VHH binders against L-Ala-D/L-amino acid epimerase. Designs and how they scored, part 4

Target 1, 347 residues: L-Ala-D/L-amino acid epimerase, of Pedosphaera parvula (b9xek4)
Amino acid sequence: MQIKFWPQDLKLAHTWTIASSVTSGSDVTSVGIVQLTDRDGTVGLGEAAPARRYNESTPGSLDFIAKVDATKLSFDNIEASMKYVESLASGQFAAKSAINVALLDGAARKAGKPIYDLLGLGFRNNHHVTSFSIGIDKADVIRKKVLAAEQYPVLKLKVGAADDKANLAALREAAPQKWVRVDANEGWKTKEHALEMIEWLAQDKFIQYIEQPMPADSNPKDIAWLKARSPLPLFGDESYHTAKDVDHCAECYHGVNVKLCKTGGISNAYEALQVARKAGLKTMIGCMIETSILISAAAHLAELCDYLDIDGNLLTTNDPYLGVTAEKGLLSFASAPEKLGLRVRAK

## First folded at step 1 (VHH)

Design b05 (framework vhh_6fv0_2)
Fold by ESMFold2-Fast, scan of step 1:
Structure b05 (fold): chain B 347 residues (1-347), chain A 123 residues (1-123)
Amino acid sequence: as target 1 above (347 residues)
Amino acid sequence: QVQLQESGGGLVQPGGSLRLSCAASGFTFSDYWMYWVRQAPEKGLEWVSTISSSGSTIYYKDSVKGRFTVSRDNAKNTLYLQMNSLKPEDAAQYYCAADTSEYFGSDEYYDYRGQGTQVTVSS
């Protein structure tokens, strides 16, 4: 096997800001692309979209990938391949995700199946709906973004800053009855303040849930206190990295958000979703700002999810790949007619 | 009609230097990221280095960092690899490659690549 990798700059349609970065925004971000090629010509594609919150960066991910010995990788034995990759360093979840996604893409192509069928899940075309994210910004900008996103039936509103109530009001001026998911990104620092905000949000009958109201490193007893009193479902994002966090999250949340670059790829995400479901948790899959490679990889797990927030590629203007599409929020692989691997092609 | 033509290989002693060149034609060279890859006898293709279309972003395989330098001249449609402090394990056929429009096919590599240029390191 051979490995090729490179950085890919992604241009954002709008400056992107969330609670963890409210003092700065960016109109450009960078991901790492991985291509694995086997002796028989089978190719697998993967992508690393690291998050600073997990002490990862695109240069760091690419440095890790550069250390991987491709002769130790095989599409015919993903378990042994990933055991090798995992042994090279702790963490590096985004880079490990890129290798895992590429391995599963190639393995599924050799098996003559899309990844969702290799996993036994299937995929219902035009059934799954993704939310479309609206970041923290001035009320006038939020109103314009909401109007531009009219085609999407569900919006995800980023909160966790000083003007949370004004920002929801601006959204509601533009979209009075649209379903909304609220993501505080660890922005509400006390259980008392979080409860006050959630009770206020619950007066809006079109709010579906609240994601990560308090910091993930908050006292678990305080998060469980909030869960017991919340009129809206609470989902853990930063609190749920891998299946190992399931017991903590079952105590603290009604559901969990799995991300490929938090968990280390499709294999670990599949496990994380399955154990969460067995623990009685609702499940969702989310994303970072990503190309169609990772967005499509996440879409292959859609049948394990109650909610989907896989809109990262929709926030960019220069995605170099074609994969799962989200016309009016509805997911479809029609742009990749051959039902093999990731169902992704270069533009 | 993408064509890549490598040159500059040869025999050197350990610790020696070589400069490889790759002349590109049949595509708009300045729009493409370029790569150096190598294949040692009885081994698969190994990625060595990446350079962005503008030349501002560069990556290296860990084992060649600090010893190899990739560069490009977009006006001349030419890619270069300066190899210093050569080691016996660097002995291989070296190929330059460009991004492909093909995601999969019969080729092991799926990149446009030339005939390559042989690098031998012997005492």
Scores: ipSAE 0.000, ipTM 0.153, lowest interface PAE 17.3, mean pLDDT 86

Design b06 (framework vhh_6fv0_2)
Fold by ESMFold2-Fast, scan of step 1:
Formats: structure tokens, C-alpha cells, sequence
Structure b06 (fold): chain B 347 residues (1-347), chain A 123 residues (1-123)
């Protein structure tokens, strides 16, 4: 097998800020693209979208990928391939995700199936709805972004800053009855402040849940205290890295957000979603800022999810790939030109 | 072949206790995760509790956590649900369910479930 990899810069439609960011905003992000090619010409595509929150970066992900011995990878044995990849270093979840996604793309192509069928899940076109994210910004900018996002039936509002109440008010001025999911991205540092904010948000009857109100490294007893008192469901994002975190999250949250680049790919995400569901947790799958490669990879798991927030490619202006679409928020592979594997092609 | 038979339901006063049992036959009980689910009058089926195949991991619906305890005896092919501090909201038909041998999707119908046992909590 041969491995090719390269960085890909993605241009954001608007500057992007979230509560946990150590920079005040960004207009460009970088991802790593992986291409695996078997001797019979079968190609698999993958993508690494590392998060600084987990001490990962695109150069670091590409450096890790450069160390992978492609002769130890096989589309016919993903388990052995990933066991090898996992053994090379701790962490590196985004880079491991890229290799896992590429392996599953190639394996599914060889099987004559899309990945959702290889996994036994299927996929219902025009059934799954993704939220569309509105980042932290001034109230007038929030209002304009919400108006521009009219086609999307569900919005995800990023909060966790000083102007949270003004930002929700601006959203409601533009969209009085739009369904909203709120993501604090670890922004509310005490359980008392988090409860105050959640009780205020609960007065809005069109809010579905609150994602990651407090830092993931908060005392678990404080998070459980908040869960017991919250009038709205709480979802763990930064708190749910892999299936290993299920017991902690079952104690602290009503649901969990699984991300491919947090858990290390489709295989681990599938396990993380199933384990969470068996534990009685609601599930969602989210994303970073990503191309259609990772967004489509996440869409292949949609049948295991109660909620979806896979809009990362919609926030960019230069996605180089075609895959799953989200017209009016409705996910569909119907217009995807590729029939097999990830159902993704380069533009 | 596969059979699940619940028992132990009945009428209890608020604050009371009941112990439900589920006798399993027709499959290797120790190889399957087991579930308790319930259906209240005029409501859909609700998940209540999960116990893994070995009995070492248990999970609960938030509203029953601390009040209900699931356990299993693999030697007797029996699943249990100890229900304490029962509330009117707990009144329902309770079912024992086997996890699917296929990948389980929450909200999907279970491989097999029993006929159920009725739990009534007086007013």
C-alpha cells in the first residue's frame, strides 16, 4: 500500500470564535488529507482536523502520518491496521482518524458498498437534520448571521463569553421560534454561574440542550451537581473523548457529543456511540472545521445519533470535495457523485 | 427458542418497594447485555436500565438512579430489578429485553423482550 498526505487550508466564510479559544478569532484553518492506494488501484481518503484543545496541530498530525509504515496497512484487515497505528504513539486522535477513515473508505469500495452499509446501519436521505453553528460575535453580527442561515431549521449558538444574553437576544430578534442548541465550550467556570445561565436559557422554550457548560477537567461532583439541578439536558463534548469516558459522562450528562477527531476515527466513534446508547445517554455526532471527507464520514454514522452537528464544511468557502449535502439542514447522499465508500469525490 | 418471562409486579403504595425478576431461556444468557424497559399508560416504551453480560457495568435512566438496582445471576439465567422508593410516575408495564446480536441502535426494537409484568403505584 502507498500513503500520500498533505495540508489543506480552509477559508472560513466568517471569523470564528468559541469560548475555549486562546485566540480572539480566525479566518483560516488547516487540515491534513490522507490518501491510501492499494496495489490494485483502490483508493481511500481520510482527513485529520486536529484541535488545539487536545494539544494537536496539523503539522503534528502530518508528522505522525509520515511515520506510518504503509506496508502494515490493509483495506482487508482494518483491526490489525489500526492496532499497529495505535501502537505508534499515545494521543494523535486526529491523525489516527485520518488513517481509519481512509482504511474504511477503501474497504467499503472493495466490498462494493457505502460505509453506512458496510457497518449495517443504512442511511435515510432527507431524514437527518444538522444544526448550523453561529459563533461568538457582536449582537449585530449574530443577527446578520442568523438571517443568512434562514434555510437551516436548527441553529447551534456558541456562548460562554460576557455577552451571552445579548447574543441570544440578537438571535431571537432575527428568528423568534427557531430551534436552538447552545454550546458553551467549557466557558462557564463555576457550577453556580453555569446553573444561573442555564436557568435563564430555560425561559426560552425553543432551546433543546446545553453542550459542555463547564470545563471538562472540573470536579465531577460539581458537574453532577449541575446535572441534578439543570432544567435543560446537558451534553458532554470535551468530556467525552472515547468510549472509556462513558461512566463519567453517564454520571455527569444526559448525552454526549462524539467527534471523529476526538476518538480516532469511524471505528472508535461507532463504539463510542454504541457504548453511550447502551448506558442510556442521548448521542450526537459533531465536528471541527472540516472538508466533506470528515463530514461525510460522520454522516455514515447518522443512524446511531439522536442529534447531528456536522456543519463544518458549510462554514468554509473552499471545500475541495463533494459528498453528503445539507440543503435546508437535511442530510442527503442522493446527489453525491460517488456511490461507494465514503461517497466522496474531489471537485 | 428464545424466551423471557417477567414476574414480581403488583400494586404498591408510594415509597414502597418491588423486586422484578426475568427468567431467560433458549440462549446463552451470560453472553448478552440485558435491559429493563417500561411502558406507562398512553406513553411510548422507555429504557430504564442496562446491565452488561458479566454484570460488572450497570446504567440507569436519570429518574430512577439511586432508587433502582439492576443485577443478574448468570448461573440461574435470571435478571433482576430492585425498585425502591416507588413513585406514581414509575407505574408501567415492565419488560425484560435482550440486546441485539447485531449492532444496537437506541430506540430500535430489541431482539427479544418478554410479555412484561405490571407495576401499579397507588395514586
Amino acid sequence: as target 1 above (347 residues)
Amino acid sequence: QVQLQESGGGLVQPGGSLRLSCAASGFTFSSYDMYWVRQAPEKGLEWVSTINSGGGSTYYKDSVKGRFTVSRDNAKNTLYLQMNSLKPEDAAQYYCARGSEYDYVWGDEFDYRGQGTQVTVSS
Scores: ipSAE 0.000, ipTM 0.204, lowest interface PAE 17.3, mean pLDDT 86

Design b07 (framework vhh_6fv0_2)
Fold by ESMFold2-Fast, scan of step 1:
Structure b07 (fold): chain B 347 residues (1-347), chain A 125 residues (1-125)
Amino acid sequence: as target 1 above (347 residues)
Amino acid sequence: QVQLQESGGGLVQPGGSLRLSCAASGFTFSNYAMYWVRQAPEKGLEWVSTISGSGDSTYYKDSVKGRFTVSRDNAKNTLYLQMNSLKPEDAAQYYCAKDSSGEYWYEDSGYFDYRGQGTQVTVSS
């Protein structure tokens, strides 16, 4: 096996800001692309979208990928391949995700199937709805962004700053009856403040849930206190990295957000989603800012999810790949030119 | 119809500096990572540096780190390599390169679909 990898800059349609960034945010981000090629010419494609929140970066991800011995990777034995990759370092979830996605792409191509069929899940076109994210900004800017996102039936509003109530009011001025999911990104620092905000939000009939109201490293008793009193479902994002976090999250949240670059790829995400579901948790799959490679990889798991927030490529202007589409928020592979594997190809 | 045109090479003494340029056309320059690669007489093609499409991420071969700086001007479709503290082993034909995939090569095995005509760098006294 051969391995190729390269950085890919992604241009954002708008400057992106979430609760962990109180400055103007950024208008560019970088991801790592991985390509595996077997001796018979089978190709697998993957992507690493690291997050600073987890002390990862694109240069760090690519440096890790450079250390992988491709002769120890095989499309015919993903478990042994990933056991080797996992053994090379702790963490490196984004880089490990890139290799896992590429391995599954190639394995599914050899099997003559899309990944969702290799996993036994299937995929229903125009059934799954993704939310579209609106970042933290001034009320007037939020209003304009919401108007520009009219085609999307569900919005995800980023909160966790001083103007949270004004920002929701601006969204409702532009979209009075649109379904909204609220993501605080660890922004509400006390259980009392979090409860006050959630009770205020619950007055709005069109809010579906609150994601990560408090820091993941908050006292679990405080999070459980909030869960017991919350009028809206609570989903853990930063609190749920892998299946090992399921017991904590079952006590503290009503659902969990799985991300490929948090858990280390499709294989680990599949396990994390199934374990959460068996524990009685609602499931969702989310994303970072990503190309169609990782967005499509996440879409292959859609049948295991109650909610989807895989809009990362929609926030960019220069996605170099074609894969799953989200016209009017509805996910579809129907127009994807690639029929096998990940169902992705370069533009 | 990808075109890459290098310039800026020449003769320099050990410890000297040169700035290479590459004028690119025939593709959306800012969407692609760009590479500097070099080839010394009777040696294989050797990767030197990579710069992402936006210019935010740069990577270097270990032997040139701290001495070479890659940069780009996307408004002018131009790639640059600032070479300082040049050593005799840096003498080579330098090429501006673009792979169709924008791939990153970390060893001397670089296969590039597109590369320019090159510019010669000679380091001697």
Scores: ipSAE 0.000, ipTM 0.191, lowest interface PAE 17.9, mean pLDDT 85

Design b08 (framework vhh_6fv0_2)
Fold by ESMFold2-Fast, scan of step 1:
Structure b08 (fold): chain B 347 residues (1-347), chain A 122 residues (1-122)
Amino acid sequence: as target 1 above (347 residues)
Amino acid sequence: QVQLQESGGGLVQPGGSLRLSCAASGFTFSDYGMYWVRQAPEKGLEWVSTISYSGGSTYYKDSVKGRFTVSRDNAKNTLYLQMNSLKPEDAAQYYCAADLGYEWYSGEYDYRGQGTQVTVSS
């Protein structure tokens, strides 16, 4: 097996800002791309989109990938391959995700299947809807972003800053009856303030849920207090890192947001989604700012999800890959030029 | 497969009352907010009312506030809309809708029933 990897700069259509410091105030972000090539010519593609929130960076991810001995990786034995990769360091979830996605891409290609069929899930074209994210910004910029996103039937509004009410008002000027999901990204620091904000948001009849209202490291009793009083469903994002967090999240939230670069790839995300569903939690898959490699990887798990927020590539202007599409928010592989594996090809 | 079945529509005089019902199946009813929407002839879909998953919070279109009451029975997987003081402008096909992330907002029929017709005439 051979491994090739490189950084890929992504240009943002707008300055990306959220309540946490992840990509805050930046017009450019960077991801790591991984290509695995077997001796028979089978290729697998993967991507690392690290988050500062988890003490990861693109240079750090690439440094980790550089230490991986490709001779110990096999498309024919993903379990042993990932056991080796996981043994090299704690953390490194984005880099481990890149290796895992690439391994599953190649394995599925060898099996003559797309990944969703290798996993036994299938995929329904034009059935799954992704939200489109509107980051924190001045009200006039929010209005322009919402108007530019007219094709998307569901918006995800980032809140957790001083102007939350003005930002929702600006969105509603442009889209008075559009469905909205609200993501506070740990921005509401007390349970009292979070409840006040959620009760205000609940007066808007087109809000579907609130994601991560309080910091993940808040007292669990305070989060459970909020859950018991919330008029809207609460989803944990930063609180649900892996399947190991399921018991905590079942006490504190109505649902969980799984991310490939948070949990370490498709294999771990599949486990995290199934474990959450068995615990009675609603599930969603979200993303970082990513190319079609990771967005398509997440889409392969769509049949396990109640909600999808996999719009990271739509926030960029220079995605170098073709994969799943989201015309009018509807996910489809129908036009993907690659029929096997990840269903992704370089442009 | 999400299925919603509306009933209870009919003809009433202005000022009259009707109680609509929606029987839901194919999802965990008690986990999701539910909606009533309506469509008058030659008009688009119009949101009428929302009820939270627990039934603890309700919202109404301004023109029906104080006249319509939405409620739910989670043990029976049933949603209700009590309509009082009906006006001619309330005449429409009424639909039950669920927010499951499956595009109920798009006007797709997969998460809306066939609807029930409400006619208001003197």
Scores: ipSAE 0.000, ipTM 0.115, lowest interface PAE 20.4, mean pLDDT 85

Design b09 (framework vhh_6fv0_2)
Fold by ESMFold2-Fast, scan of step 1:
Structure b09 (fold): chain B 347 residues (1-347), chain A 125 residues (1-125)
Amino acid sequence: as target 1 above (347 residues)
Amino acid sequence: QVQLQESGGGLVQPGGSLRLSCAASGFTFSSYAMYWVRQAPEKGLEWVSTISSSGDYTYYKDSVKGRFTVSRDNAKNTLYLQMNSLKPEDAAQYYCAATSDEEWLYYLEGGYDYRGQGTQVTVSS
């Protein structure tokens, strides 16, 4: 096995800001791309989109990938390959995701299947809807972003700052009856403030749920207190890294957000989604700011999800890959030029 | 035609230092990531270090990290490798290398389309 990897800068269509983020106030972000090639010439693609929230960075992810011994990797044995990769360091979830996605891409290509069929899930074109994210900004800028996003039937509004109420008002000026999902990104620091905000948001009849209202390291009793009183469903994001967090999240939230670069790839995400569903939690899959490589990887798991927020590539102007599409928010592989594996090709 | 010419090798004692240079021509040097690779007698080609086209990102084989520093001067089309605290296991023919694809940053087990003639590093006492 041969491994290639490199950084890829992504240019944002607008400045991206959330309550906590490595890209807060920035118009450029960087991801790591991985390519694995075996002796038969089979190629697998992967991507690392690290988050500073988890003490990860693109240079750090690529440093980790550089230490991976490619002779220990095989498209014919994903379990043994990932056991080796997982053993090299704690954390490094984005970098581990890149290796896992690339391994599954190659394995599925060798099996003559797209990843969703390798996993036994299938994929229904034009059935799954992704939300489109609107970051924290001045009210006038939010209004303009919402107008520019008219084609998307569901918006995800980032909150957790001083102007949360004004920002929703600006969105509603542009889109009075559009469905909205709200993500506080750990921004509301007390249970009392979080409840006040959620009760205010619940007066809007077109809000579907609230994601991560309080810091993940808040007292679990305070989060459970909030869940018991919330008029809207609560989803854990920063609180749900892997399947091991399921019991905590079942007590504190109505659902969970799984991310490939938070859990360490498709294999771990599949487990995290299945375990959450068995525990009675609603599931969603989200993303960082990513190319079509990771967005398509997440889309392969769509049949396990109640909600999708995989719009990271749509927020960029220079995605170098073609994969799953989201015309009018509807996910489809129908026009993807690759038929096997990840169903992604370089432009 | 792409040409890469290494220099700066020689004989040093353990703990010594050497600075390797690679003069590049025949391509837009500033658009390509560059690599240092090495090969000991009867051994395969081993990746040592990578530097991005801008010089903003550098990567090292774990065993040389902290001892070797890669750098580049795009105005002079020259790549450098500063080697400190040299060990007997560092003895090898050192090659400057590049790929035909400007986007590739790192190759672990080959894939170098362009290589120079190399410069020999011997560590002995």
Scores: ipSAE 0.000, ipTM 0.292, lowest interface PAE 12.8, mean pLDDT 87

Design b10 (framework vhh_6fv0_2)
Fold by ESMFold2-Fast, scan of step 1:
Structure b10 (fold): chain B 347 residues (1-347), chain A 124 residues (1-124)
Amino acid sequence: as target 1 above (347 residues)
Amino acid sequence: QVQLQESGGGLVQPGGSLRLSCAASGFTFEDYAMYWVRQAPEKGLEWVSTISGSGGSTYYKDSVKGRFTVSRDNAKNTLYLQMNSLKPEDAAQYYCAKGLTPEEYWEALGFDYRGQGTQVTVSS
């Protein structure tokens, strides 16, 4: 086995038709791309999109990948390959995800199947809907972004700042009846304040759920207190890293958000989603700012999910890959040029 | 403040050689992986090579493997790229880039952690 890896700059889109300038570092983010090649010419693609919340960075992910001995990797034995990779360091979830995704891409290609079929899940085209994210910003900017996102039937509104109520009001001026998912990103510091905000949000009849209202390291009794009183479903994001967190999350939330770069790849995400479902939790899968490699990888798990927030590639202007599409928010592999594996191809 | 200064570019004939240097300052050089990237007029930014902080691991773009050699002198805080058997397709502005810590990544959202670059032209 051979391994190649490199950084890939991604330019962030304006929701308007005018492209972003490359002159500012704030308009650019970087991911790590991994390519595995077997001696028979089979290729697997993976991607690392690290999160600062977990103290990871693209250079750090690439530094970890540089330590991986490719002779210990095989498309024919993903379990042994990942056991080796996991043994090299604690953490490194994004880098481990990149290697796991690439291994599954190659294994599925060798099996003559897309990954969703290798996993026994299947995939229904035009059935799954992704949300489209609207970040925290000034009210006039939020209105403009919402109007530019008209094609998407579900929006995800980031809250957890001083003007949460004004930001929802701005969204509703532009989209009065659109379904919304609210993500507080640990922004509400006390159970009393979180309950007040959730009760206010529940007056809006088009809110589907609240994601991570309180810090993940809050007292579990306080989170359970909130769950018992919440008029809206609560989903844990920062609280749910792997399947081992299921018991805690079953006490504290109605559902969980799994992310490939938080959990360490498709294999761990599959386990995390299945374990959550067996525990009676609703499931969703989310993303970072990513290319079609990771977005497609997440889409392969869509049949295990009640909700999807995999819009990271839609926020970029220079995605170098083709994979799953999300026209009007509807996920489809129907037009993907690659039929096997991850169902991703370079442009 | 992190500073990276490239040098060593120039005009060379096909099949010729050039050695690029990158002088680094403002950080503990041996703790970070370093990269060479390039941009040609008709192409976007391309990764060329990576070297680990210790110098023990090196990686290359397929089209330059066997022709280019990346190295570093940690005592001098200097990164090198030895380019042999140069082809017209290698003509580009070459930049060195520093790996980032999580803290530096926050700062880098407002900064470009690449140097000014050094121009490589390959023509007869």
Scores: ipSAE 0.000, ipTM 0.141, lowest interface PAE 18.4, mean pLDDT 84

Design b11 (framework vhh_6fv0_2)
Fold by ESMFold2-Fast, scan of step 1:
Structure b11 (fold): chain B 347 residues (1-347), chain A 121 residues (1-121)
Amino acid sequence: as target 1 above (347 residues)
Amino acid sequence: QVQLQESGGGLVQPGGSLRLSCAASGFTFSSYSMYWVRQAPEKGLEWVSTISGSGSYTYYKDSVKGRFTVSRDNAKNTLYLQMNSLKPEDAAQYYCARTYYDRSGWEFDYRGQGTQVTVSS
């Protein structure tokens, strides 16, 4: 097997502004792309979208991928291939995700199936709805972004900053009855403050849940205290890294957010979703800013999810791939030009 | 004084149905998520279902999905659990709770006396 890999710059449709005397927002981000080619000419595509929250970067992911011996990888034996890759270093979840996705793409192509069928899940076109993310910003900018996102039936509002109530108010000026999911990204530092915010948010009849209200390293008894009193469901994101976190999350949250680059690819995400569901947790799958490679990879797991937040490619203007689509928020592979594997093709 | 009072339990055959009720008083019912938890003989407490204060969001233990439905009537301060297609494994004492207790040591803030569900094999 041969491995080819390279960085891919993604241009954001809108600049993400950080209001500070120190830093400015970024209008460009970078991901790593992996292409595996078998002796028979079968190709598999993968992508690494690392998060600094987990001490990962695109250069670091590519450095890890450069150390992988492609002769030890096989589309015909994903288990042995990933055992080898996982043995090379601890962590490196984004890079491991790229190799796992590429291996499953190739394996499914050789099997004559899309990945969702290889996994036994199937996929219902125009059934699954993704949210569309609205970042933290000034009220006028939030209002403008919400108006531009009119086609999407569900919005994901980022909070966890100094003026969270103003952020929701700005959204509601533009979209008074649109469904909203709220993501605090570890922003509410105490259980008392988190409860106050959640009780305020619960007065809004169109909020579906709160994601990661408190830091993942908070006292578990404090998170469980919040869960017991929350009028809205709580989902753990930073708290649910892998399937190993399931017992903690079952005590602290009503659901969990799985991300491919957080858990190490489709194989580990499948396990993390199934384990969470067996523990009685609701499940969702989210994303970073990604191309259609990782967004489509996540969509292949949609039948294991109660909610989907896989809009990362929709935030970019130069996605070089074609895969799953999200017209009006509805996920579909119907127009994907590739019929097998990941169902992704280069533009 | 906060009070939670369950009712509706009983004996049914496998495949049967029961509707549990929980009457709440002494607090602003609509401001709290409510829980159904159960305890089978000689076993620990298990979470069964959650419903948000507004009633808009519901969550279920995997083994009861599609068979159980939780609902609430905030005007009457009452929580419900509709149980269909009951299995022997569902036999337990069922409790209404404002807070959740499980094996991690997190204890009930408020819970009722419970109502017994018995399923004959």
Scores: ipSAE 0.000, ipTM 0.104, lowest interface PAE 21.3, mean pLDDT 85

Design b12 (framework vhh_6fv0_2)
Fold by ESMFold2-Fast, scan of step 1:
Structure b12 (fold): chain B 347 residues (1-347), chain A 121 residues (1-121)
Amino acid sequence: as target 1 above (347 residues)
Amino acid sequence: QVQLQESGGGLVQPGGSLRLSCAASGFTFSTYAMYWVRQAPEKGLEWVSTISWSGDSTYYKDSVKGRFTVSRDNAKNTLYLQMNSLKPEDAAQYYCAKDYLSYRGSEFDYRGQGTQVTVSS
């Protein structure tokens, strides 16, 4: 086994604001790309899209990948490969995700199957709908972004700032009846304020759920108090890293958001989604700003999800890969030129 | 043992240029991303630039973009930082590093003694 890795800059179509001040107002972000090649010439592709919220960065992810001994990796034994990778450090979820995705891509290619079939899930083209994210911004900018996103039937509105009500009003001026998912991204610091905001949002009949209303490190009793009184479903994002968080999330939320770079790849995400579903939680899969490598990897798990928010590549102008498509928000592999593995190819 | 030796610092007037070098030994230089970090008097350690193992990708702190250029020569195990249009706020001790950078804090496996950059007059 040989490993090649490199950083890839992604240019954003619009300046995008997230929780981290490091990426706030940025028009460029970066990810790490991994390519594994075995002695038979089989290639697997992976990607690391680290988040500041979890104390990860692209340089840090690439440095971790540089320390991986590729001779201990095998497409024929993903479990042993990942046990080795996991043993090298705690955390490093984005970097571990990149290696896991690449291993599954190669393994599925050797099996003559796409990953969704290797996992026994299948995939229904033009059935799954992804939301399209509208970042935190001034009301006039939000209105313009919503108009530009007319083709997408579901929007995800980022809130958790001073002008939350004005931002929703601006969205509704441009899209009066479009379905909206609201992500507070830990922005409402008290259960009383969170309930006030959720009750106000519930007057809008086209809001599907609220994601991470309060900080993940809030008192669990306060989050459970909010869940018991919320007129809208609550989804945990920052609160749900791995399957190990399921008991906490079952008490505090109606559903959970799984992200490959938060859990450490497809294998861990599959487990996290299955465990959540068995615990009675609704599931979704989300993303960071990513190329078609990670977006397609997430799409392979779509059949385990009630909701999808895998629009990260749609926010970029220079995605170097071809994979799953999302025309009018509908996910499809029908036009993907690669038929096996991750179903991704370089342009 | 891992060793990193910085050089090329000195005194320069605002608007001037300096080229820093870092000679690396004790590890397979060509397989690691490398970093430039700096520390000004009475301030914390600050990330400046990153270059991928191959040299194909580079990243910069916003305040130095367009003015600084990082490069590497894997055959010579040497990392470089070309600094143009130097400003008083660029005055600092500059270090190269081979380990990860945490934006929540600074953590490095190895740093040399650094090279001092002074911008005055």
Scores: ipSAE 0.000, ipTM 0.116, lowest interface PAE 19.8, mean pLDDT 85

